# Ledger of designs, part 21: VHH binders against WD repeat-containing protein DWA2 (DWA2)

Target 1, 350 residues: WD repeat-containing protein DWA2 (DWA2), of Arabidopsis thaliana (Mouse-ear cress) (q6npn9)
Amino acid sequence: MQGGSSGIGYGLKYQARCISDVKADRDHTSFLTGTLSLKEENEVHLLRLSSGGSELLCEGLFSHPNEIWDLASSPFDQRIFSTVFSTGDSYGAAIWQIPEPYGQSNSSTLECVASLDAHVGKINCVLWCPSGNSDKLISMDEQNLVFWSLDSSKKSAEVLSKESAGMRHSLSGGAWNPHDVNSVAATSESSIQFWDLRTMKKNNSIERAHVRNVDYNLKREHILVSADDESGIHLWDLRKTKFPVQELPGHTHWTWAVRCNPEYEELILSVGTDSAVNLWFASASSEHKTSESPVEASRQRVNPLLNSYTDYEDSVYGLAWSSREPWIFASLSYDGRVVIESVKPFLPRR
Below, E stands for the ipSAE of ESMFold2; O stands for the ipSAE of OpenDDE; V2 stands for 0.75 times the mean of E and O plus 0.25 times the DockQ between their complexes.

## First folded at step 10 (VHH; framework vhh_7qbe_3)

Design X2 (from U4 with G97P; at its last look DockQ between E and O 0.38; V2 from the best seeds 0.00; counts 0 for: pae E 9.5 > 2)
Fold by ESMFold2, look of step 10:
Structure X2 (fold): chain B 350 residues (1-350), chain A 115 residues (1-115)
Amino acid sequence: as target 1 above (350 residues)
Amino acid sequence: QLQLVESGGGLVQAGGSLRLSCTASGRTYAMGWFRQGPGKEREFVASISGSGGSTYYADSVKGRFTISRDNAKNTLYLQMNSLKSEDTAVYYCAAEPWSYGLDSWGKGTRVTVSS
């Protein structure tokens, strides 16, 4: 296949909902994904994009005893990742280590480095501290945030602090501020809450219905993107949160996830239960909006939708940009189909 | 909290058909049917994705049962054809995440298949 317009596919044999960029892999563009099978023991797949970018190779296949609802690779160690899972009668989250040698079809067993056992309800996510030389983690259930210190060599995780978000809220997830390691955004049915980890107190919030997902812009310190109000996408300047600075049309069903591109600050991806992946250009909040032809670029960008990828058979839940190759992203639909696409045709001309 | 209400169970002759319904009180993602026969463990029957695009079936019912959903009505269906006495069970509706046990399932609807 030449000029791969159709994207590069890989099939999991079971249903799936989560995929993560292996950010700490400096040598290859890699992803971790996991299955959500009721009938069988579940799997974690370590996938690598081949040299030349023509296929997606499975470099590791590991059994996981439970349905995997969330999965995140450690930003500091390519062998370490978290899962949020369920067992039919309980909820759990754990930290796992991929065995040596990494990236070979070696032993299928994972070592459990730590269990995150301070929760009394459904766990929604685990967030890794995005910067610094630390193994700090946040885990959230519907009512509580728990702040952890992980020591992989001692195979332990210690609770540093725990706080309730209040009984009126149902937390659903969040994001760690890459510009301030003491700040976390938590999503809920009624708001986006901003927490200071030093005090474990909320210091502000944005009132929005049904906030499903948020992501921070890595290049624009004050810009946050939200998926809220079922299908909507909004951009916020966190210095003035009374109104969004931009609205994007979103999806024709639920907008499930939004992701800011790690290098191209105007690019945003979203996925939805309408079986689509949408690529957006946020020109109203762009530093590069005026680089060569502001007037003509503004006219070209009247429609913020750059592309819609619709060759999926089911809801798309998983979404990850590659940090190593920021023009590449992976998507994951519920039927277990992973697709790699390049947004290179939509990048600004230099 | 999501509430699920099953209906449509009853007595049916072997070889017959029956249609089960499950109405959800709110938004749902993937949904499915489980069943528990007399003296048996609860087992998976069928599931359907949130959009309705993908369906999955236990081997014992494949080709005979059809799962479907109407998202405008928040309703899940199970069309059961060519029923056998082995299909006699209480059928439970469930929604994602499947593993939340009895708290996220309905009370069930009884299907009895007579010869």
Scores: ipSAE 0.007, ipTM 0.375, lowest interface PAE 9.5, mean pLDDT 83
Fold by OpenDDE, look of step 10:
Structure X2 (fold): chain B 350 residues (1-350), chain A 115 residues (1-115)
Amino acid sequence: as target 1 above (350 residues)
Amino acid sequence: QLQLVESGGGLVQAGGSLRLSCTASGRTYAMGWFRQGPGKEREFVASISGSGGSTYYADSVKGRFTISRDNAKNTLYLQMNSLKSEDTAVYYCAAEPWSYGLDSWGKGTRVTVSS
């Protein structure tokens, strides 16, 4: 029993790669996770941190059709979330509602609020508008962005607009700009694309290959962080996109995902296929005092890696900060292991 | 582009054993074996994590097949024991089988199990 991971663990029965903070739950620190089982029947788990913070409990177990490849909780309703799932030949997406009351019923069935059937293609992600009051969402496949309006009362989603990124671009995911609800970043094989949802046009791009994931800094309006398969983590100032403002080494293998802390602007989490979670301290303040002497600049480089969590037996794909408790995060390794950790010891001393 | 080359396929009698290899031209994360029998769809056989710490098997091969890897050699293995006629298929090596747009497939190696 080697060095006791201070983390709280929860085990899924099946493999999984998706975890999401239940942002709309203001009363509890909660996460949603979905399984990626080869079976037809998969599961969505609603996990809740106990009041004492000592246990991660399953508050709800729900049957879900097919393999879940993406999962995202809605920002406006704790019961509403989206999944991307395999349909055999392709992928689909749907909006689900957790039935009331939250119960440990092993046989609880999710209510389908809406199916995104009008999006024909290999859907790879669903993004929710970050504004807590918005019922807007985006679905993406390799070539297309679809902008939706969800009507929960009618149990329907309506396509507002659709646009193709072109055949030369394989879109793999993205992030909705929390500072501009009309802006979305989409990752492609060769670039980060910035789309205006009003016009459904790409306005700008960062030319960078092998970007796996992006996340916006919630406290700094112009800062975007990217996970790159080979080159690690990059912080971008969207006002100056030619070069990253900071480079972090990332992981010893692929950096799979990055998440900016919702409260602490300098804290970044990353996960990778090296079976690790890294906590970074990143400062976008370019005040690199060009101290003239290259030698002195090298010495004071504070190791941006604050901590590394390596108690995983498989690649870590899932990562989510708690919005309720921003010093808590959940990670998910492919083997279905969920770990809750606290970064309190590493918080900047105010 | 990542190249995968399978080897080790052949004719084997029922109850026999065979070891498949897959060599990757570069470093890979998750790797796996799939197979496609005559008139059947491609099906999952086994997968292994990047570190080799986790392995997964189809129910049909559990207890009979063992997936392993040598990362220093960028090589994936499938030890197949107690082979059955039902195991007859073209076996494919895959890299990153659970990653969107990152998966790579080999050309396959044929395994024929005779009664």
Scores: ipSAE 0.043, ipTM 0.591, lowest interface PAE 3.8, mean pLDDT 89
ESMFold2 (binder alone), look of step 10: mean pLDDT 85; pTM 0.871

Design X3 (from U4 with Y29W; at its last look DockQ between E and O 0.71; V2 from the best seeds 0.00; counts 0 for: pae E 8.0 > 2, grease 24.3 > 24.2)
Fold by OpenDDE, look of step 10:
Structure X3 (fold): chain B 350 residues (1-350), chain A 115 residues (1-115)
Amino acid sequence: as target 1 above (350 residues)
Amino acid sequence: QLQLVESGGGLVQAGGSLRLSCTASGRTWAMGWFRQGPGKEREFVASISGSGGSTYYADSVKGRFTISRDNAKNTLYLQMNSLKSEDTAVYYCAAEGWSYGLDSWGKGTRVTVSS
């Protein structure tokens, strides 16, 4: 790794697309990642940043069946996470538990806590309730949302409710509203849909084509950020959904994912198929003082792009802020390269 | 729905070369080639990432085949060199569309390698 990249690297043996912060780990900055190998046997890696912050270590390596397309750590237990994986003809999802003690054992097998078998379809994501105390989760396929209750003690998941978004909508993913546990945003080819889980109805939508990914601002209740394939990044005030409050150019190719910083409300990360990670400073404050003079408005436009990380050899699909250390993020490129970076130099001066 | 159209198949002598193309009707992310020989199951040949930065090959074709793509043209290529009789198959293009996974398939193009 000759180039001046201040980042800490870790290499997976196989391709990968998904990485998740282990939010429930309060003692360590940790990430989970899963491989996307064409082989039947894949791997889940538990990665931990060393105490000195100088190394990314594999704390656990676990065998996983089939290609892993999505991975999400549970917010309530550091050992519990979900995967979406290929079954050959379709896709499935399951909840796994890392065995105790988890360590550098190549022979460690994951324990299946629950399989979401009742969800028949091409599952594309599993969302965990963000409250941290909830055993609730949502699975989505192209047309359906399924609301689940997980019982870890019984090693079972129960369907609480199911609803179809309709055939005209191809759902690709979503985000659970951290400010309202009864609200979920689902992305489709033509819109962002807001669902009420109590009624299992769509209450509202933002009409926007090719939204690939969305993330809620954790500090600002009404702010949602979207990554659009071609049009870049948009900040939305959910109280006024007709127009975005801010537009960012995104990536030079497709913008694949966006993540709001858990602590710093103005910081946004994005990744794309241009093999880059971008750090943005975004302000949702609509106080565009219409200063009447077009000339003065042009001068103060602070470049919203704070930094661009381009030391990747392939598309970057995975992105996760550390909840433990909010100035640290992990990125994952398709070739299986994990990079840990610090954004400390770019933190807003309080 | 994403349409994939393969072309470039034909008859070639052993040791010869052939270039396959696959044109997609829209955006694609990961793409790949598969093949199915007579009496055999469909098998993986090669794949390429969305950006084209990563390529993967079956062991049987490694060093002989090269997968590439032109995203501006929505076209996938397979350069096949040093062709062997064992390479005789219908070659299929696969692509990842809006939804992840190789969910779109072409109709295939036949490659016949004669001794």
Scores: ipSAE 0.306, ipTM 0.674, lowest interface PAE 2.4, mean pLDDT 90
Fold by ESMFold2, look of step 10:
Structure X3 (fold): chain B 350 residues (1-350), chain A 115 residues (1-115)
Amino acid sequence: as target 1 above (350 residues)
Amino acid sequence: QLQLVESGGGLVQAGGSLRLSCTASGRTWAMGWFRQGPGKEREFVASISGSGGSTYYADSVKGRFTISRDNAKNTLYLQMNSLKSEDTAVYYCAAEGWSYGLDSWGKGTRVTVSS
């Protein structure tokens, strides 16, 4: 009989969809997560991994007025984050500030820094510019991309540009290219579109139906990973997009999210509605550095699945590597269970 | 586009039972039931996760209604017991579709609870 989760757990008590690494927290390994309660007020939890690494601590619990469908921490300010939300037929996205954490108790009230109100439909995601220009962000609805400049001192966000993707593309999400801050990948029902922010035009695409999620490899400049709801996980060399350079099986139900490891270039995590988290090794044919053992390198090429974490009771939607401790990841299942795991047993040695 | 078809509504006496069904034209993630009574806004009734592992209920129906699903048949169920006149409403099936949110809705099935 098998039972229980093997990692460090934390419960939100409500349905949940989203979790984000607090990349700008240089002192602690921290995560932000938010609830999706259809009948109650919602919450944002700030979680910190203890100094001994044995438990998750709630460093802040904040009220949020709406169901949180997406959440992203600012890469440059640990107190700033975005939410995408709805209640009934209402929708929106906003930028929030966590109160200054000083003394014994901090405030439970979030300050709204800006509302992203240039959309005429439901907002699907907010992307933060990954470079040193921390005041730029992209928001997407099914038809439009909006490029924003955030002014935290004036508590406002201004539209720099806005462009339609066209009625037949139905944008669903995307990722900002960490190697080219002028390039954003947008997922749609028929393709992965690559947008040039200088012109706000599509300059390339990968024709692929039902792409749910994409992520850029931070160490391999031209590598993008995509997750299809119905056909698995694909790795793409953006210089030659006719065929993927690798295909991974994904999950036994929909693959919901895929995340490249920020330090270990060959490690990829995926989560799915089959209640699993899968750890993958993605090899490169010509640039791959073999291990000290040819047998181990051969095994990894034959079986790319390094581990499957299956001690979840519901679909896993949330997934974040820790940038501060890149062997650590957080997962979030729909029932509000956050789990921290370490992949150290699977790391290549040197 | 995902299509949802409800069935099982009708007239039932107070204290009675009724089972609603909702068949989806394709695979689904989270699903739920909502209802709209006479002169009221649409309200949440119950929801269930994609795997079926987690269920959630409005306080007004907790203990009387049971949500379940059969993923092999793409079908969502709502077993309604100990029905009250306040349960009279059009009941809608909703599913988390390919796009963000509960984006797919059925046309509804009418439930009328008489004394």
Scores: ipSAE 0.012, ipTM 0.507, lowest interface PAE 8.0, mean pLDDT 83
ESMFold2 (binder alone), look of step 10: mean pLDDT 86; pTM 0.876

Design X4 (from U4 with S49T G50A; at its last look DockQ between E and O 0.36; V2 from the best seeds 0.00; counts 0 for: pae E 5.4 > 2)
Fold by OpenDDE, look of step 10:
Structure X4 (fold): chain B 350 residues (1-350), chain A 115 residues (1-115)
Amino acid sequence: as target 1 above (350 residues)
Amino acid sequence: QLQLVESGGGLVQAGGSLRLSCTASGRTYAMGWFRQGPGKEREFVASITASGGSTYYADSVKGRFTISRDNAKNTLYLQMNSLKSEDTAVYYCAAEGWSYGLDSWGKGTRVTVSS
């Protein structure tokens, strides 16, 4: 049992698959996670890294109805987050607010700010507008995108627009373009679709099968990273979408999710059903292709895998960089284990 | 479409052991074994998560059967020990593919336990 996991652990009582950085918390490194229990009553945990960085503490435990399949913290309010949850026959989504005071009250009930009931379908994700000042959100099911406006004061969400991606496309999730608030990437079984929210039309696509997850590089405007179930990780230049600019092997089983570091443009995390978290160094700079000699190009290929975290007992589904401390990330395995790790040793030497 | 092929079934004496295998044509999410005995409905036997980190068993087989998987080989296993006459059934492999849910089934392999 030798490899002393340098990580800080927290255990949930139930299975879980969703974790999110509380981006709007500027004072603390905090994460939200939700359970996936077969019981009617599930839980949302607000986790906070201690000031010394040595402990992960539960700052709040909240009851939540049904199994939580997706969870995302709002970028504008640390108390507001969305969940996608099972309703038995289908899936629903709602916006919640953590009650005041921000405390360890075991009996604290979440306040429902809005329910996305107008979205009838098997909702699979809720995306928040990344601008931090926007009350806009998107919900997706297998075939549809719904664009919403949230009014927190009225405790309501209004549908702004809705569009179908077509029956041939099974949407599985997506990412909101942080560089263009009018653009969303949606993943399907056969492609990454780029949608213009102004027109609610698909304006472009990358033809790639079994893309499970995508994330935008926050520092490079045209770079998108995809996690593909079987083919690993791909970096895309959205200006040239015919071929990926870089390919990473991903995981030994399904590559489930990928996250670009919010500060360090070359750092990528991935998780998979091989029970691992991988830290990658990825460079979108095409400059290295010019060496004509295939032999020399092979020798200098720096192993893009910087580190692999394998101290998990189940599939890792949840992954989140801290926006506050970009060298810290949280991972969540299916068995309800949360691990906080630091990648400081692997940071590029400026 | 994901194809599942079961193997390893056969005739075994009570108290004996068998190992079933299910090979998938591709990567799978959760996998499981079901069985259908003569004149009975199909019943749950065991399931395993995508990574193999969690396993679940029917009470009737708990302690006797072990489900496992080799993701490198896209293969599911069921080690059956201390077999009883009541375990006589056609055993079916099930798997989740791209979409959630058991959407793929094998044709089954017959296990006969003779007293």
Scores: ipSAE 0.525, ipTM 0.800, lowest interface PAE 1.1, mean pLDDT 91
Fold by ESMFold2, look of step 10:
Structure X4 (fold): chain B 350 residues (1-350), chain A 115 residues (1-115)
Amino acid sequence: as target 1 above (350 residues)
Amino acid sequence: QLQLVESGGGLVQAGGSLRLSCTASGRTYAMGWFRQGPGKEREFVASITASGGSTYYADSVKGRFTISRDNAKNTLYLQMNSLKSEDTAVYYCAAEGWSYGLDSWGKGTRVTVSS
């Protein structure tokens, strides 16, 4: 009771900070994760939840030449993923293909499909276009946003446009709007910036320091969730960004990542440097209520924290819902521990 | 930008102890110590997470060195016990700023372990 783990564990040999749902795997709940060892050759692990849901199986273990700081699976091709990597003064980002097991080599060697060679500084993330087709990417360094067209069959990536966000903004990541493929949110040290990919201009921004991570709600068209290192979790209605619609406490140390559930629009997961994963229930964008009694308003004050998963020994950096089984999520702590949990206890029963 | 200043190096007899300090001028996330011995490349010694909850060590120093941090003082420490002559090196502090990775570095502090 005091410290029991309810999840399914899997251990990487080395430190790690990134994990991604393999959204394009329609047959299994799968995740990709990678290591960042300072001295050893690094690895990418393809993990599959067993048919009975009782264990994580390593379906593939692949060498990777550098420390992996960001990793994202293609939403449309389960064999394609991106890494952002660094070692010493070397850096890069590349698109990789997992070997085909049938009719191909029995090698466990990743094929580099493309290198994203348009950056003058360390790359912080790669974002995949979530709808339309799987050939569009965004990559960011501290100052620049680069828009790419990928052709996996020709094994090439072409710069469609590139724009500077300015030297004072220090871009760190972002999210692609699933409701508008021309819109990307980019996080920086001082703001959340909203970019129009047709013009490569910033159309709007939210002035807020130390926003580490953002995610769009897949079911509520105008709702964005942000994780602040120090001031918790905020929900924003993008039609009126002066003030957040809702605030959640976040973590007792820095909130590192936030993820909206792909099916259950009120569920939000967060992870932090306090070695915890928190599950939130958030009623974002309530209906316009022009007149409400004080008694009714006071009765609506409930604790939004549904559960806190605390059986971790290190900061939790990685977080992904399963799109195939949206009651399942994976977390990854820095010591390389992957944990699969189910939020089914917090859903209505049949 | 982010400035890191090491201190606490010096001459120590084998079997002795030293404590290194590194003060940062701003917010830091992960931090670590690296060293460069005579005629060698810079090598990893120890690292610590932003909260101070987890620590990692090179095999050559496990059990003898302890990394810690005081986030209120923005200071990283390395307690070095049972020092050996092979620990002789310039010790560098490194820190992760807003961008990922240990890419902010101090100028180093010299540790010399005598027989």
Scores: ipSAE 0.134, ipTM 0.578, lowest interface PAE 5.4, mean pLDDT 84
ESMFold2 (binder alone), look of step 10: mean pLDDT 87; pTM 0.883

Design X5 (from U4 with S99R; at its last look DockQ between E and O 0.10; V2 from the best seeds 0.00; counts 0 for: pae E 8.2 > 2, placed apart)
Fold by ESMFold2, look of step 10:
Structure X5 (fold): chain B 350 residues (1-350), chain A 115 residues (1-115)
Amino acid sequence: as target 1 above (350 residues)
Amino acid sequence: QLQLVESGGGLVQAGGSLRLSCTASGRTYAMGWFRQGPGKEREFVASISGSGGSTYYADSVKGRFTISRDNAKNTLYLQMNSLKSEDTAVYYCAAEGWRYGLDSWGKGTRVTVSS
C-alpha cells in the first residue's frame, strides 16, 4: 500500500534522542536506540523488523547507567556500539558489547569494551570509520578532536592523535567521509571544518554559522548535505564550496538532522523540532554524466518535497536509513516513539 | 553564547504558590529547572522538550509543579503550587542550546518557603 498511516511503531518507556541502524546485521533489519531518563536507570533497546514487515520486535533490552545522548552501531560488528552519555556534570563515551545470542550467558548486561577517556568536557559525538574492516574512531568535545584505535579483543582504545580546534569553533558533531577514510567533517558554531586524520589538521572549511548536522552522499563522491538551525538544508559540492549547489526548505522549526539514502543518491531525509520527517528529492548535478529523465528534472524543480510524515507528538531527533533495506527508515521522537516507514511508493518500479 | 535569566523567586508561606520565569537570549531546544537547597547537591526538578509536548518531573514535585514554555518569547516557566519548606532552594534554569545536551545555565533565583 502507500505510505503514511502504514508506519510501524514501538514505544520506549522514557525520553530518547538517538537511534542507529545496525549496519553489520546481514540477516535482519535492526536498530539500536537508547533512553535519556533523568530520574531512572537508562536502557538500550535492540529492535528487529519482523520477517513480514508488520511489527518491530525487541530482541534485547540492556541497562545503561547514564542518559544516552548519542548512540552508534559499529559498521564491522553487530554486537558492538558506542554511547555518548551525560548526567548533570558527569559525562563520557564508551564502547559496549551486546551479549552473544544463544551463548553461554543469559545476562542482559552490556560489557564495556573501552572508555573514551581523553576528554575534558562533554563529548558531543563518536564517529566510526565507515570501512567495515577498520577499527578507527573519532570522538569530539567542544574543543578537541580525538582519533582512536579500538582493539576489542584486548578491550582497549588507544589515542592515536588529539588536536584542539580552539574555543572559537565549539565543535558539535560531524561525519566521516565514506569516499576518503582520512577525512572527517566537523560541525561548529561558525563553520563546517574538514580534518585530515593523517596530520590532524584542518585543510579547508565552509564558513557557515550554526550548522547542526551533516551527512555525506554515498553515491556522489563530492556531495555533502548540511542542516542549519535557521536556514534549512544545503547541498555542497566539496570541490567548489563558495556557494551551495542546492537549497531545500527544511522544516517550519529547527532542522535537527539530515540523512542521505545509502542506495538512492537523490533521496534525503530530514527531521525537525516541528514534529515532522521530510523526504526530499535532490537533483544537484553530478560529474558522472549519468542519463536522467527530463521529466524527473522538471518535477524536482517544482516540488522537491516528496512526502512529509507528521504522525508524531513531539520533536523528532533520531533518524536512520536501513542499509540492508534502503527503502526503510526509522525515526525517533523525544517521547520515545520509534516509527518505521517505507519510501517504496516514491521509488521507480523494478 | 546562550544567556539564561531567571526571575520570580521570593519568600512565600508553606502551601503558597510562585511562578518562576527564565528568558533565553537565543534559540533553545530542551529546557529544564534544577535546584540546590542548603547543604544539598543540585538536583533535577523538571524538564520540557523543545516543542513543549513532553514534560518530566522529579518525584518530589509531581502534581505540585508544572513546567511550560512560550517559544515565541524564548521563555521557560515553572508554576510551583503547594510549596513545602523542603522546596527552599536556589532554582536554576538550564537549556540545550547549540551544543548537545543541557549545557547552558542561569545564575539562579532564590525561593524561600517559610512555615
Scores: ipSAE 0.012, ipTM 0.445, lowest interface PAE 8.2, mean pLDDT 83
Fold by OpenDDE, look of step 10:
Structure X5 (fold): chain B 350 residues (1-350), chain A 115 residues (1-115)
Amino acid sequence: as target 1 above (350 residues)
Amino acid sequence: QLQLVESGGGLVQAGGSLRLSCTASGRTYAMGWFRQGPGKEREFVASISGSGGSTYYADSVKGRFTISRDNAKNTLYLQMNSLKSEDTAVYYCAAEGWRYGLDSWGKGTRVTVSS
């Protein structure tokens, strides 16, 4: 029974790795994606789910001058987003604004709001402050964190602070703590580092090798989820960081990214280089450990894997839950395929 | 034992470009390229971390060569631009990271840059 892909597809002309929920769009379920092309001008696509939920439409197509390696929509303005892009010799980052009106203006040209030029280095990510009222952002390279203030009216970004993580730590990305705007998690080759933005100091770390990606649980203040290249997915209680609270097997190849559902605290999505998206049910509740008999604990192990989406022809690198419709997610495979799926059948029964 | 197979070598004119590939029989952590020119010792060219997040280059190739990997394909790449006669060598793929000691080697692919 070839379980027909129930998902809605959209094809990019070029390869791509980045997709982001347009969180600030309260009227539509929308996603931004950027291409990774070596030969041609790259593109940013604004995708919108139709009102009936049956089609994914390109609401806007915009030219972007460089290969896009990271893309993130701002939480405060649906028209504003950041890109990390290749400059040939290095990587840069910029803040862009989509022209108004969406798709109606013949203008396929993004307006550059600010360039993060003061950050000299191989930028690997831009993080937006999760607070919808904040114009703060962080850029990271392998060694440095830069804290910025964006002034959209002046079309400028100002460096507020900068700090080095040290040469021994190759930072690869991170996540901004939605429960504490002064806290950022940064991933390195050997650890997850927790930085205080007020002091620009690392105040804690989880020693774990090969962490590729991290995401905070939005409903549970102390829960962080990590995607580890080889060891799968780990749920961490930040109050007790010696051991993960839960381990999930992840993917058959590299687990590339994880995303916690914005509404349903137990639902986690992951993507990997095995060309799959996995939906997990994760329970951070420590209570199940008390059953003394190792035998009984083995029997009731509810398969935490709820569903696996495998209708991809390439590695899946991009993943985003919809903030507007928390049962919808978008995935992006390297070949430029965007798929929208619904997890409604797997939602916890209230 | 992990097998590494290099490809993409050949004859190219000075100033030209070439792309090398190395396919691994399994998962690898850090990978790298080394080269051995005529009458020379094997030297480091470039390395990349398991996740691809970190890259390192020899000074002699910095700005000209780009190392990358596709973990889904267990493949390592070396884009070589602005090739010089001095780049003539057998290029070897290595796995288990330069930083941690290299455990696996390919048989090499020959790159010849003609003036």
Scores: ipSAE 0.018, ipTM 0.313, lowest interface PAE 7.7, mean pLDDT 88
ESMFold2 (binder alone), look of step 10: mean pLDDT 86; pTM 0.882

